# VH-VL binders against q96il0: the designs that were tried, part 175

Target 1, 167 residues: q96il0
Amino acid sequence: APERGAERRDTAPSGVSRFCPPRKSCHDWIGPPDKYSNLRPVHFYIPENESPLEQKLRKLRQETQEWNQQFWANQNLTFSKEKEEFIHSRLKTKGLGLRTESGQKATLNAEEMADFYKEFLSKNFQKHMYYNRDWYKRNFAITFFMGKVALERIWNKLKQKQKKRSN
Below, E stands for the ipSAE of ESMFold2; O stands for the ipSAE of OpenDDE; V2 stands for 0.75 times the mean of E and O plus 0.25 times the DockQ between their complexes.

## First folded at step 6 (VH-VL)

Design da11 (framework fv_ebronucimab; at its last look DockQ between E and O 0.41; V2 from the best seeds 0.68)
Fold by OpenDDE, look of step 6:
Structure da11 (fold): chain C 167 residues (1-167), chain A 120 residues (1-120), chain B 111 residues (1-111)
Amino acid sequence: as target 1 above (167 residues)
Amino acid sequence: EVQLVESGGGLVQPGRSLRLSCAASGFTFSSYGMNWVRQAPGKGLEWVSYISSSGGSTEYADSVQGRFTISRDNGKNSLYLQMNSLRAEDTALYFCAKDYEYGSWSFDYWGQGTMVTVSS
Amino acid sequence: QSELTQPRSVSGSPGQSVTISCTGTSSNIGAGYDVHWYQQHPGKAPKLLISDNSNRPSGVPDRFSGSKSGNTASLTISGLQAEDEADYYCQSYDSSLDAYVFGTGTDVTVL
């Protein structure tokens, strides 16, 4: 019985974008697009006097970013794989080789590719629905915490002004 | 209904390794951070480790830092805890715990736990 | 590990109100981190009672309430019932440890 080689599912390496912002930066940094997700990673600045609320916001933003990066990295890999399989299967059915006479990779026409896109979207519809739902929930939470942080900062500024007036 | 089922506990000698598993169901596993919390016999709760929803971030208590490794497989709805260099003080019931709402650093669902006993 | 300090035990009669305190430090509750409360019956998993100082998750009775002031959080159980006999734990985050921290636990007895 031939040992079915365990197809190493190429899990997208959890490659934390090695983008390291300058240590002295007081700002969030945006990196180049990730090669798998095509999303630009954000490196969040950590203030010296970060409040618990600011920390919660930062961690939530970071986690959401990581979640989003992983989703799209996996989705893009799946898409690329299925696209290639589709092209190969269609070319084979047509009796065409994988390469043209000029040595270029054989491609399908726009109409045939449209069928692939429709099928892909249909197959992944539920996955996209769950993604969108989670994306909205996360962003709503982030926005809510941003509002709380803004209020906290305003309050702290007001308290400081009152102390300065009392002295 | 949300369910968390821990497994992999048992009796081990000091210095040995053990791997715990937690099977999750009833929710979108990949959407939430997960935790391990332990309880020594007749003692209180102790947080052990955290892993983000994507698995990109991990945190550990000082007591287990460098010895334990938390991981997850979102495709299998599974959480893991690799425990190396086990000590007698690691003897505890180990719970898998789900993060509550986004931005809430609390745990809304817990498993029944799996018992780890480290003894010579 | 720095634990949040709770009374070892609290007792009350049915229908009475009992309060469990959770005292932290300047690196956790005193720093402004939120406090959460859990109920644990013997041989059972913990159950979340209160999140974020005062928020009750769905399914938690309104007789449970949480508050926080300074470096101390409190869980109040009004109208104490026999089923409330359990261990109760507070939980927060400690910035000095960069870790979640639990309280020492309180045994609530219904007399």
Scores: ipSAE 0.860, ipTM 0.953, lowest interface PAE 0.5, mean pLDDT 92
Fold by ESMFold2, look of step 6:
Structure da11 (fold): chain C 167 residues (1-167), chain A 120 residues (1-120), chain B 111 residues (1-111)
Amino acid sequence: as target 1 above (167 residues)
Amino acid sequence: EVQLVESGGGLVQPGRSLRLSCAASGFTFSSYGMNWVRQAPGKGLEWVSYISSSGGSTEYADSVQGRFTISRDNGKNSLYLQMNSLRAEDTALYFCAKDYEYGSWSFDYWGQGTMVTVSS
Amino acid sequence: QSELTQPRSVSGSPGQSVTISCTGTSSNIGAGYDVHWYQQHPGKAPKLLISDNSNRPSGVPDRFSGSKSGNTASLTISGLQAEDEADYYCQSYDSSLDAYVFGTGTDVTVL
């Protein structure tokens, strides 16, 4: 890998969309929505002279994206599975089949489905509360490191200008 | 209260395999990266492996690369280490350890460890 | 693998201050990576004392403090107490190894 963009050719996010940034990209890229999470992944640029602080920020952003996509992918699948199970269970207690006489998939009306939505929200409230707490913790950390990286870059520019003036 | 409980250690001959487990409780397991760290009897600490919170990224020390595989099951709050082609120098007490705060790259909670002895 | 250098042992009387050094290279501490400190009593798991050079996690007594300068980090235990008798390890990240690295360990004895 001789060029700045070559490393991205050799690596790609696992479990994320097939989107791949251009060979010589020097920027982060936002890909299409992921099939399972409905979130748009970021494909992160790795600078050639990445400082320890820049590396920490990049890995934290990558880790947070991975964590967030996994949570919502799992929640979307759980919602779909539990919805189907709820419908089947309620149809069975009403003495109805899984399909109507016309062959269409049997459903519950909106009032009946309200019980499912209430139950799902109540059952998952604690899980979403912990997710929200950890989401805020992660975003605070990311913002903090973004500020530190910005200050580091300003300081490096000032030192370079002082060296040029001295020379 | 955060708890990490390792299991699966034992006495084995060189070249054989073992699988270590770590049961986690008292925190949102799926939100944190996890590590294995080992300590040979009477010796210091050596980092072994890392796995990201979702399991999508792994890292290994050079000494175990290609022989050990870290994995996790977030549904069971469990961390694993598959150890193949064991060598005498792998003899150690193996700890599982939780990443501290996001971006710190330090380990705040450790289990009590499970002993692995590799001897002829 | 222990890459960061620590003194083998340090001793002090109750109430005194002791300082443990942790010396790295240009690929770890010298490159600017943070240093963390752990305490380990005999037969026990390590406990995080200091993160990110100088941050003290909740529940750690204020007599423990940390600093970093150049290739060297320091852990200071002020007001040494009998319960501080333990092994102490520093830890950082090494960019040439792509790995977390621990120090060689320091045995602190309270006289």
Scores: ipSAE 0.675, ipTM 0.871, lowest interface PAE 1.4, mean pLDDT 86
ESMFold2 (binder alone), look of step 6: mean pLDDT 92; pTM 0.936

Design da12 (framework fv_ebronucimab; at its last look DockQ between E and O 0.37; V2 from the best seeds 0.66)
Fold by ESMFold2, look of step 6:
Structure da12 (fold): chain C 167 residues (1-167), chain A 120 residues (1-120), chain B 111 residues (1-111)
Amino acid sequence: as target 1 above (167 residues)
Amino acid sequence: EVQLVESGGGLVQPGRSLRLSCAASGFTFSSYGMNWVRQAPGKGLEWVSYISSSGGSTDYADSVQGRFTISRDNGKNSLYLQMNSLRAEDTALYFCAKDFEYGSWSFDYWGQGTMVTVSS
Amino acid sequence: QSELTQPRSVSGSPGQSVTISCTGTSSNIGAGYDVHWYQQHPGKAPKLLISDNSNRPSGVPDRFSGSKSGNTASLTISGLQAEDEADYYCQSYDSSLDAYVFGTGTDVTVL
């Protein structure tokens, strides 16, 4: 069918991605870094005669990208929020203000901040463990489908070459 | 064990709204796409809607497009279906269903369903 | 329409083989989309029986097998048992509708 079918199953641009690729591109595009996740989104090309296998690969890559960007956007926001709360609580304990004499936001030195980083990693260990497991599962699946698409394309080229020789 | 429990079904008049919920457990909910599938009494299965694992992509059967909205809350391991402008033809048992594997277009776990009856 | 065609019913005696056909069109099975099979006992949720034409998920007995050729898929139950009495649905994807499509369903009776 027309592009409408592929677009209904596509990962449409979300709040994670703001990039808008050229309308008639025949190639994948890599957009600018997402504001929240710091990851560069890929806008995937949808060929007019996309095979079912090519469609499955494209949608898997799109959905994996969306999943990955949402995870890191959420983690970056949580990290920033908890970092600020940690700094605030430690400055309060030391009897210090939230701002320096110059009006800039007060912070802690590297040794003091090391406690935060250790605490954050410990708190989020299980969440990151499940993320890593699913990341490997997704990338294994993507590689598998990439191999199948490559074999399909080679097979189609061989059939077309044989047909031309017989004509 | 993977469990999917639907709720929110009931008897409603045509033109009214209903919101279905599906509570998920026993798997990493945020890693899988989810679907709603319905079965009218004594009839076969009909796919209704899809939502991607992050919630960024949705799809709907033509029969419900513009009236139903699928959503999810990955923090609560919950899937939702907002059904507006209900019609008698929407009367069915509604299942939530989990995508089988990454890149899979099949559904390995289904809830027991919640019954929606649209009648005057 | 949007449905894959299955026979309404199929019957067999215990220990025999039965085969359920699932016929689509050039926009679904005929286009090369995979076919999946579900078993549904009365009053219960569907259960995935076969994925991707012939793959048996963990816990599915090896007497269930699937195949696909052209625009037709087949589910075969060899060594039919009493608990196999259920409704069976095939499922694929249709590119013209941009939708998942199910078969009309087949009632398997064990005589």
Scores: ipSAE 0.661, ipTM 0.871, lowest interface PAE 1.5, mean pLDDT 86
Fold by OpenDDE, look of step 6:
Structure da12 (fold): chain C 167 residues (1-167), chain A 120 residues (1-120), chain B 111 residues (1-111)
Amino acid sequence: as target 1 above (167 residues)
Amino acid sequence: EVQLVESGGGLVQPGRSLRLSCAASGFTFSSYGMNWVRQAPGKGLEWVSYISSSGGSTDYADSVQGRFTISRDNGKNSLYLQMNSLRAEDTALYFCAKDFEYGSWSFDYWGQGTMVTVSS
Amino acid sequence: QSELTQPRSVSGSPGQSVTISCTGTSSNIGAGYDVHWYQQHPGKAPKLLISDNSNRPSGVPDRFSGSKSGNTASLTISGLQAEDEADYYCQSYDSSLDAYVFGTGTDVTVL
């Protein structure tokens, strides 16, 4: 009985973008697009005197970014795989080879590909709905914390001004 | 309803390894960070480890740093804790705990726990 | 590991109010990190009672309230009931440890 080679599901390596910003940077850095997700990773600056609220915001942003990267990396891999399978299946049905006479990869016409896209979107509709819901919840939370941080900073500035006036 | 079910606990000798599992249901597992918290018999709660929703970030208590590894499989709605080099002081009921709301560093749902006993 | 300090036990009669204190340091509660509270009945998993100092999750009775001032947080149980007999834990974050920290726990007894 031939040993069914366990198809190593190429789990997208949790590729921490090797993008390392300069250590002396006082700003957030945006890296090049990730090869799997096609999203640009952001490296968040950590202030020396980061408040607990600022820290919460930063960590939430980081987690949201990681979540988003993983989702799209997986989605893109799934899409690419299913697309290739669809093309191969259709070519086979047509009695066509996987390569043209010129040695190029055989492709389908726009109409046939439209069917694939429709099917793919339909199949993944619920997944996208859950993604969008979570995306909005995360961004709402981030925005809320951004507001709180802004207020905290204003308050701290006001306190400092009052202290300077009292001295 | 949210459910967390821990498994994999048992009696082990010092220096041995054990792997705990937590099966999650009733919520979008991939959307939330997860934690392990332990409670020694007759003692209080101790945070052990955290893993982000994507699994890209992990944190550990100093007491388990370098010995324990937290991981997750979002496709299986499962959380894991690989425990190596176990010590007597690791004897505890181990809970998996779900992060509450985004930005809240609290835990809204807990499993019933799995008991780990490290004894010679 | 630095634990938040709680009284070992608190007791009250039915209908009374009891308060549990949680005292931290300049690296946790005093640094401005939020405090959360959990209830744990014997042989049961902890239940979140209060998040973010004073936020009450859905399903938690209004007799439970949380507050924070300086390096101390407080959980107040108003109208104490027999079912409130349990262990209570505060929880926060400690920047010096870069870790979540729990309180020592308080046993609440209803007399």
Scores: ipSAE 0.854, ipTM 0.951, lowest interface PAE 0.5, mean pLDDT 92
ESMFold2 (binder alone), look of step 6: mean pLDDT 92; pTM 0.937

Design da2 (framework fv_ebronucimab; at its last look DockQ between E and O 0.55; V2 from the best seeds 0.74)
Fold by ESMFold2, look of step 6:
Structure da2 (fold): chain C 167 residues (1-167), chain A 120 residues (1-120), chain B 111 residues (1-111)
Amino acid sequence: as target 1 above (167 residues)
Amino acid sequence: EVQLVESGGGLVQPGRSLRLSCAASGFTFYSYGMNWVRQAPGKGLEWVSYISSSGGSTSYADSVQGRFTISRDNGKNSLYLQMNSLRAEDTALYFCAKDFEYGSWSFDYWGQGTMVTVSS
Amino acid sequence: QSELTQPRSVSGSPGQSVTISCTGTSSNIGAGYDVHWYQQHPGKAPKLLISDNSNRPSGVPDRFSGSKSGNTASLTISGLQAEDEADYYCQSYDSSLDAYVFGTGTDVTVL
């Protein structure tokens, strides 16, 4: 699972971003990066003529965003906490204080930190595998409902055209 | 494999409170929405409350709105129902139930239930 | 008022087919919301039998089928067996209540 940076609203077609709001939405709003997850929330618009399928899609996208925000907020906090604990433990083993002579936080070199990164990745491997599985399940479901909504809208336009011709 | 185990039921007086718990295992609890559903003795099923996977969205049946509070702790794989101002009409077997597939709005796994009896 | 309407009971002989109806309103089934079906044996928790009108979850025998038209959904049990004797509930979503709603329940008896 890669580290997530700050994300801005996608202004390109949906083929570039997997969870980008559909361009056919009237108006969605993208907020600033969340302090803990570092992901930008989307505030989804509720259209006046929302169908049951459109409602399901919107709620699924909202829930998926919240689920993803919560997962990465928790992982970022865990990473930060365990990193500091690792540094503190290694400094203590070396007989060093938590602060340098200048009062700055003491750190470890890149080789020493590589042990932390390897340990963290190994410890969290299965958790990230399950997250990826659930992320793909959600993405598949969202794509499926996007297709159903698109077909519903085509059907409704054809039905309206047929009604107009028969009048 | 998937298991939901309710607890915290019992006999209580009207106007008092109870807190139900549901311990989940065998699936990624934090990925699924959860529900409480109740069944009065000899009666049908009644949906009580819903909470989204993150806990960011909740909803309640009109019969319990303002008295019951659903919550979850994804770190402990636990679902809760705080029941305040209990009435005789709340007497029922309370099930916790897991949302099925994403977007389905149906419930695939249910616990065994915990009995709540509200009587003087 | 907030319940979906089902017949109180239905019976059939082994090998026959029975159909359970589930009738809603313009704010639930009639609005286009999906219908799900649950089976409940005495003293047991409900089991999801049909989701999304007609989808059969893994492990559910193919003799169970569902359909929906207008304000009404139907569960059909073909080739009725003794173990099918149970209570059956439909469920949907109601937009006016912003709530999940269950049917009144149907007791299926195998003669």
Scores: ipSAE 0.749, ipTM 0.902, lowest interface PAE 0.8, mean pLDDT 86
Fold by OpenDDE, look of step 6:
Structure da2 (fold): chain C 167 residues (1-167), chain A 120 residues (1-120), chain B 111 residues (1-111)
Amino acid sequence: as target 1 above (167 residues)
Amino acid sequence: EVQLVESGGGLVQPGRSLRLSCAASGFTFYSYGMNWVRQAPGKGLEWVSYISSSGGSTSYADSVQGRFTISRDNGKNSLYLQMNSLRAEDTALYFCAKDFEYGSWSFDYWGQGTMVTVSS
Amino acid sequence: QSELTQPRSVSGSPGQSVTISCTGTSSNIGAGYDVHWYQQHPGKAPKLLISDNSNRPSGVPDRFSGSKSGNTASLTISGLQAEDEADYYCQSYDSSLDAYVFGTGTDVTVL
């Protein structure tokens, strides 16, 4: 029995966004949409006097972004692959070639494609549920840390004002 | 139940390479950062390396920087540590450790460890 | 690597309270980074006892408590039990090293 070659699951290359903000930037930068995930990467600014809490927030945001990028890159790749396989299978069943007489890529009608989308969503339902759960957990944590950072900044400003009044 | 199982440890000569693996189960592996922590015989804990949930970010202790490479396969729920140019001081029990909650830089679950012995 | 400083050993009688100190520097605990605590029994993997200075994960008894002040964190074990005999490690982050750092460890003995 021929050893079915382990289908190298083409993992989307860990697309390190090649977007590099200018070194002298004092704010966050948003890059163009990534070619795999279609998400815009964000480069987070690192303040010179970043507090531990600010650092935690920044790292959490960065990790969450990377997590989102990887998820959607893989999802889009899987979607594209399965879509193409579906189209090819259906065309073959119809006795149609992969190309039209005009040389264009043969496509299926909207109704047939609707079946694909329904099946794809059904198949990936659990994956999307887990993604959504984790997305909410991450964003909740981020929001929580944003609140803490805001409070810390307010407190630091108040302390500075008190020190200036005492001198 | 969360389980982490390390493997790949053994006896190696200095300058050789070894690859450790950690098999994860009982949680959403791709949702959490993972770490390697080592403990030399009769010594304390030493953090070795970190990898983000997506694998997009990695960090290393100075003691292993340039020699060790952390990686993960989220499809296989597996964590790896490629150890090159091994030294006698790398002799330790190596633990894989899961990040705790988001924003907590602590480790809530640990494996039992795999022993790496570097000796001539 | 800059280790956090812990006492080598602490001992107490059953029912007593013992405190383990963890002293850092201006680049870790003193910088405001959180401290975490682990318990390790002989031949076992470490177990998280305290996260984020004072948070107890699920399943950790309430007799374990953590605090932090300045460059020093403390783990207090109230009502010491025989099962508490273990090594204890504090852990934090060091900004100068961009690394997680552990304490030197404390051996807790129940007399």
Scores: ipSAE 0.853, ipTM 0.951, lowest interface PAE 0.6, mean pLDDT 92
ESMFold2 (binder alone), look of step 6: mean pLDDT 92; pTM 0.939

Design da3 (framework fv_ebronucimab; at its last look DockQ between E and O 0.51; V2 from the best seeds 0.72)
Fold by OpenDDE, look of step 6:
Structure da3 (fold): chain C 167 residues (1-167), chain A 120 residues (1-120), chain B 111 residues (1-111)
Amino acid sequence: as target 1 above (167 residues)
Amino acid sequence: EVQLVESGGGLVQPGRSLRLSCAASGFTFYSYGMNWVRQAPGKGLEWVSYISSSGGSTEYADSVQGRFTISRDNGKNSLYLQMNSLRAEDTALYFCAKDFEYGSWSFDYWGQGTMVTVSS
Amino acid sequence: QSELTQPRSVSGSPGQSVTISCTGTSSNIGAGYDVHWYQQHPGKAPKLLISDNSNRPSGVPDRFSGSKSGNTASLTISGLQAEDEADYYCQSYDSSLDAYVFGTGTDVTVL
């Protein structure tokens, strides 16, 4: 029995965008769009006197960004693969080659491709629902922590002003 | 119901390697960070390692830094701990632990643990 | 590893209130990091009791309460029951270690 080669599920390399901002940067950096996810990676600045709350916010933002990058990288790869398979299957059924007489990749018409998109969306509907749910939960948490950090900063500024008035 | 099931523990000699696995079910595995926590016999809890939901970020305790590698397969709902250069002090019950809510650095669900014994 | 300091044991009679302290340093609890509490029965996995100093997860009885002041956190068990006999651990984050840290653990005995 031929050993069915374990289809190496081409998982998008967990390649954290190697975008490294300059070491002396005092602000967040946005990189170019990632080649797999098409999302722009963000490198978050780490303040010297980062509070625990600021650290939690930063880490949550970073994790959310990484989560989002990985999701879309995988989704785009799956989409591209399935699209190509669909095109090949349809061309074969039509008795058409994968290449035109001019040597270009044979393509399907817009109506045929619409069927693919509909099927793809239907197939991935649950996945997208879970993604959206988690996306909202994460962003809600981030927003909540942003509010807390803002309050903390205001409070710290007020304390500093009081201390300066007392001296 | 959330379930975490650890496996791969056993008796090993010092300097050897062991790989632990944790099978997760009952929740969206790829949405949460995961941790390994260990407990030596008759001792307290010790955090060992963390991996982010995407696997893009990992953290280690100093005691295991450079020797242990945490990884995950979100497609298989599985967490792993590759343990190299094992020492007698690594003898412990190893728990897989799920991160609680986003922004809470706590662990809401734990497995029953898998026992690792490092002895000559 | 800079462990959070807990009393080795605490005892109380049924219906009484007991308090477990968790003392940290300026790099963990004293730095403002949140404290979490776990209950562990013999031969069982830890269970989260309190998150973020005072938050009770669903399914945790209201007789468990957490507080934090300065570099010390406290877990209070009101109306102590026989089922509360267990080990209790506090947990936080330490900035100097860049790691999660647990307390030394407290054995709670119901007399």
Scores: ipSAE 0.856, ipTM 0.952, lowest interface PAE 0.5, mean pLDDT 92
Fold by ESMFold2, look of step 6:
Structure da3 (fold): chain C 167 residues (1-167), chain A 120 residues (1-120), chain B 111 residues (1-111)
Amino acid sequence: as target 1 above (167 residues)
Amino acid sequence: EVQLVESGGGLVQPGRSLRLSCAASGFTFYSYGMNWVRQAPGKGLEWVSYISSSGGSTEYADSVQGRFTISRDNGKNSLYLQMNSLRAEDTALYFCAKDFEYGSWSFDYWGQGTMVTVSS
Amino acid sequence: QSELTQPRSVSGSPGQSVTISCTGTSSNIGAGYDVHWYQQHPGKAPKLLISDNSNRPSGVPDRFSGSKSGNTASLTISGLQAEDEADYYCQSYDSSLDAYVFGTGTDVTVL
């Protein structure tokens, strides 16, 4: 293909994941932002000799990405829909048109919009609390499997070293 | 408490279709992968299908590949199994089952099952 | 062969220990995939007893334990009790089938 997938050598920022794969051997690819969630998907590489632990980690990371994208896509759509409905309802109650004389959409002032934001946050408090709990659970599990994969790779290197010395 | 309730089972002729449903409650349904597992009368457990929490990934046993379709509606807390081209061998009690912990490929909560009988 | 092999039945007296084997192949247990165990009483849904070879979920008595070595996993019931009379199934993943696989099932009889 025209793209070879090679990664340029760059200095990694502080605080990036400690369990990322070796940069120059193989890599996952980051796609454009999803139009609904605004999150960038990661396209995961599947090596030929993937171990059971590596398979579990890859699937867990992929499924977590999809879970996160779906949650925020749904929340973004709900927020936009309810915001528009709130504006239209308040304009109608005030006897105002949906568009100004210039044809632009009519809107509400900052104080009126604050009522919407308060209402939306209150209505969605429980949902976001459960999302945060599940997010922490997922990230703990991912970190745990990253550690197991790292140990497995170290162990395999030690077995290779031991075999070389026994010959 | 976690509850899974299957429905949609019944008696059907070979070659016909049937749609199973599973209503979930007591947990954040959208956060967990779900499975269908079946048990023929007097026989053991057989995994049928898996769907990831978002619905973005599905897997099927070879015996049902191309005939069955797993789906979910996270807005309704519901899991589905569309079963087409049914065969006598598909006769079983069908359970829906919830994934246990993230990255554990095991099933902690099961429904009581819905019976599907495929017979002339 | 697409199933994990278990003995058809095992029996023991109250207070004794019983061990159920689960034997797989190089494409499932032998490849390194984890083994899970389920208990099923007659007419009831299965219950997860052991996950990830040896982990006991909350609420499972400590008389149940699991282990895995090579192509074989084992479930041990120490201090057998009357309520342990049930069917037991192991489960793993098979890379050649790209599928979850259950064992053939073991009927445990007390006394």
Scores: ipSAE 0.736, ipTM 0.894, lowest interface PAE 0.9, mean pLDDT 86
ESMFold2 (binder alone), look of step 6: mean pLDDT 92; pTM 0.938

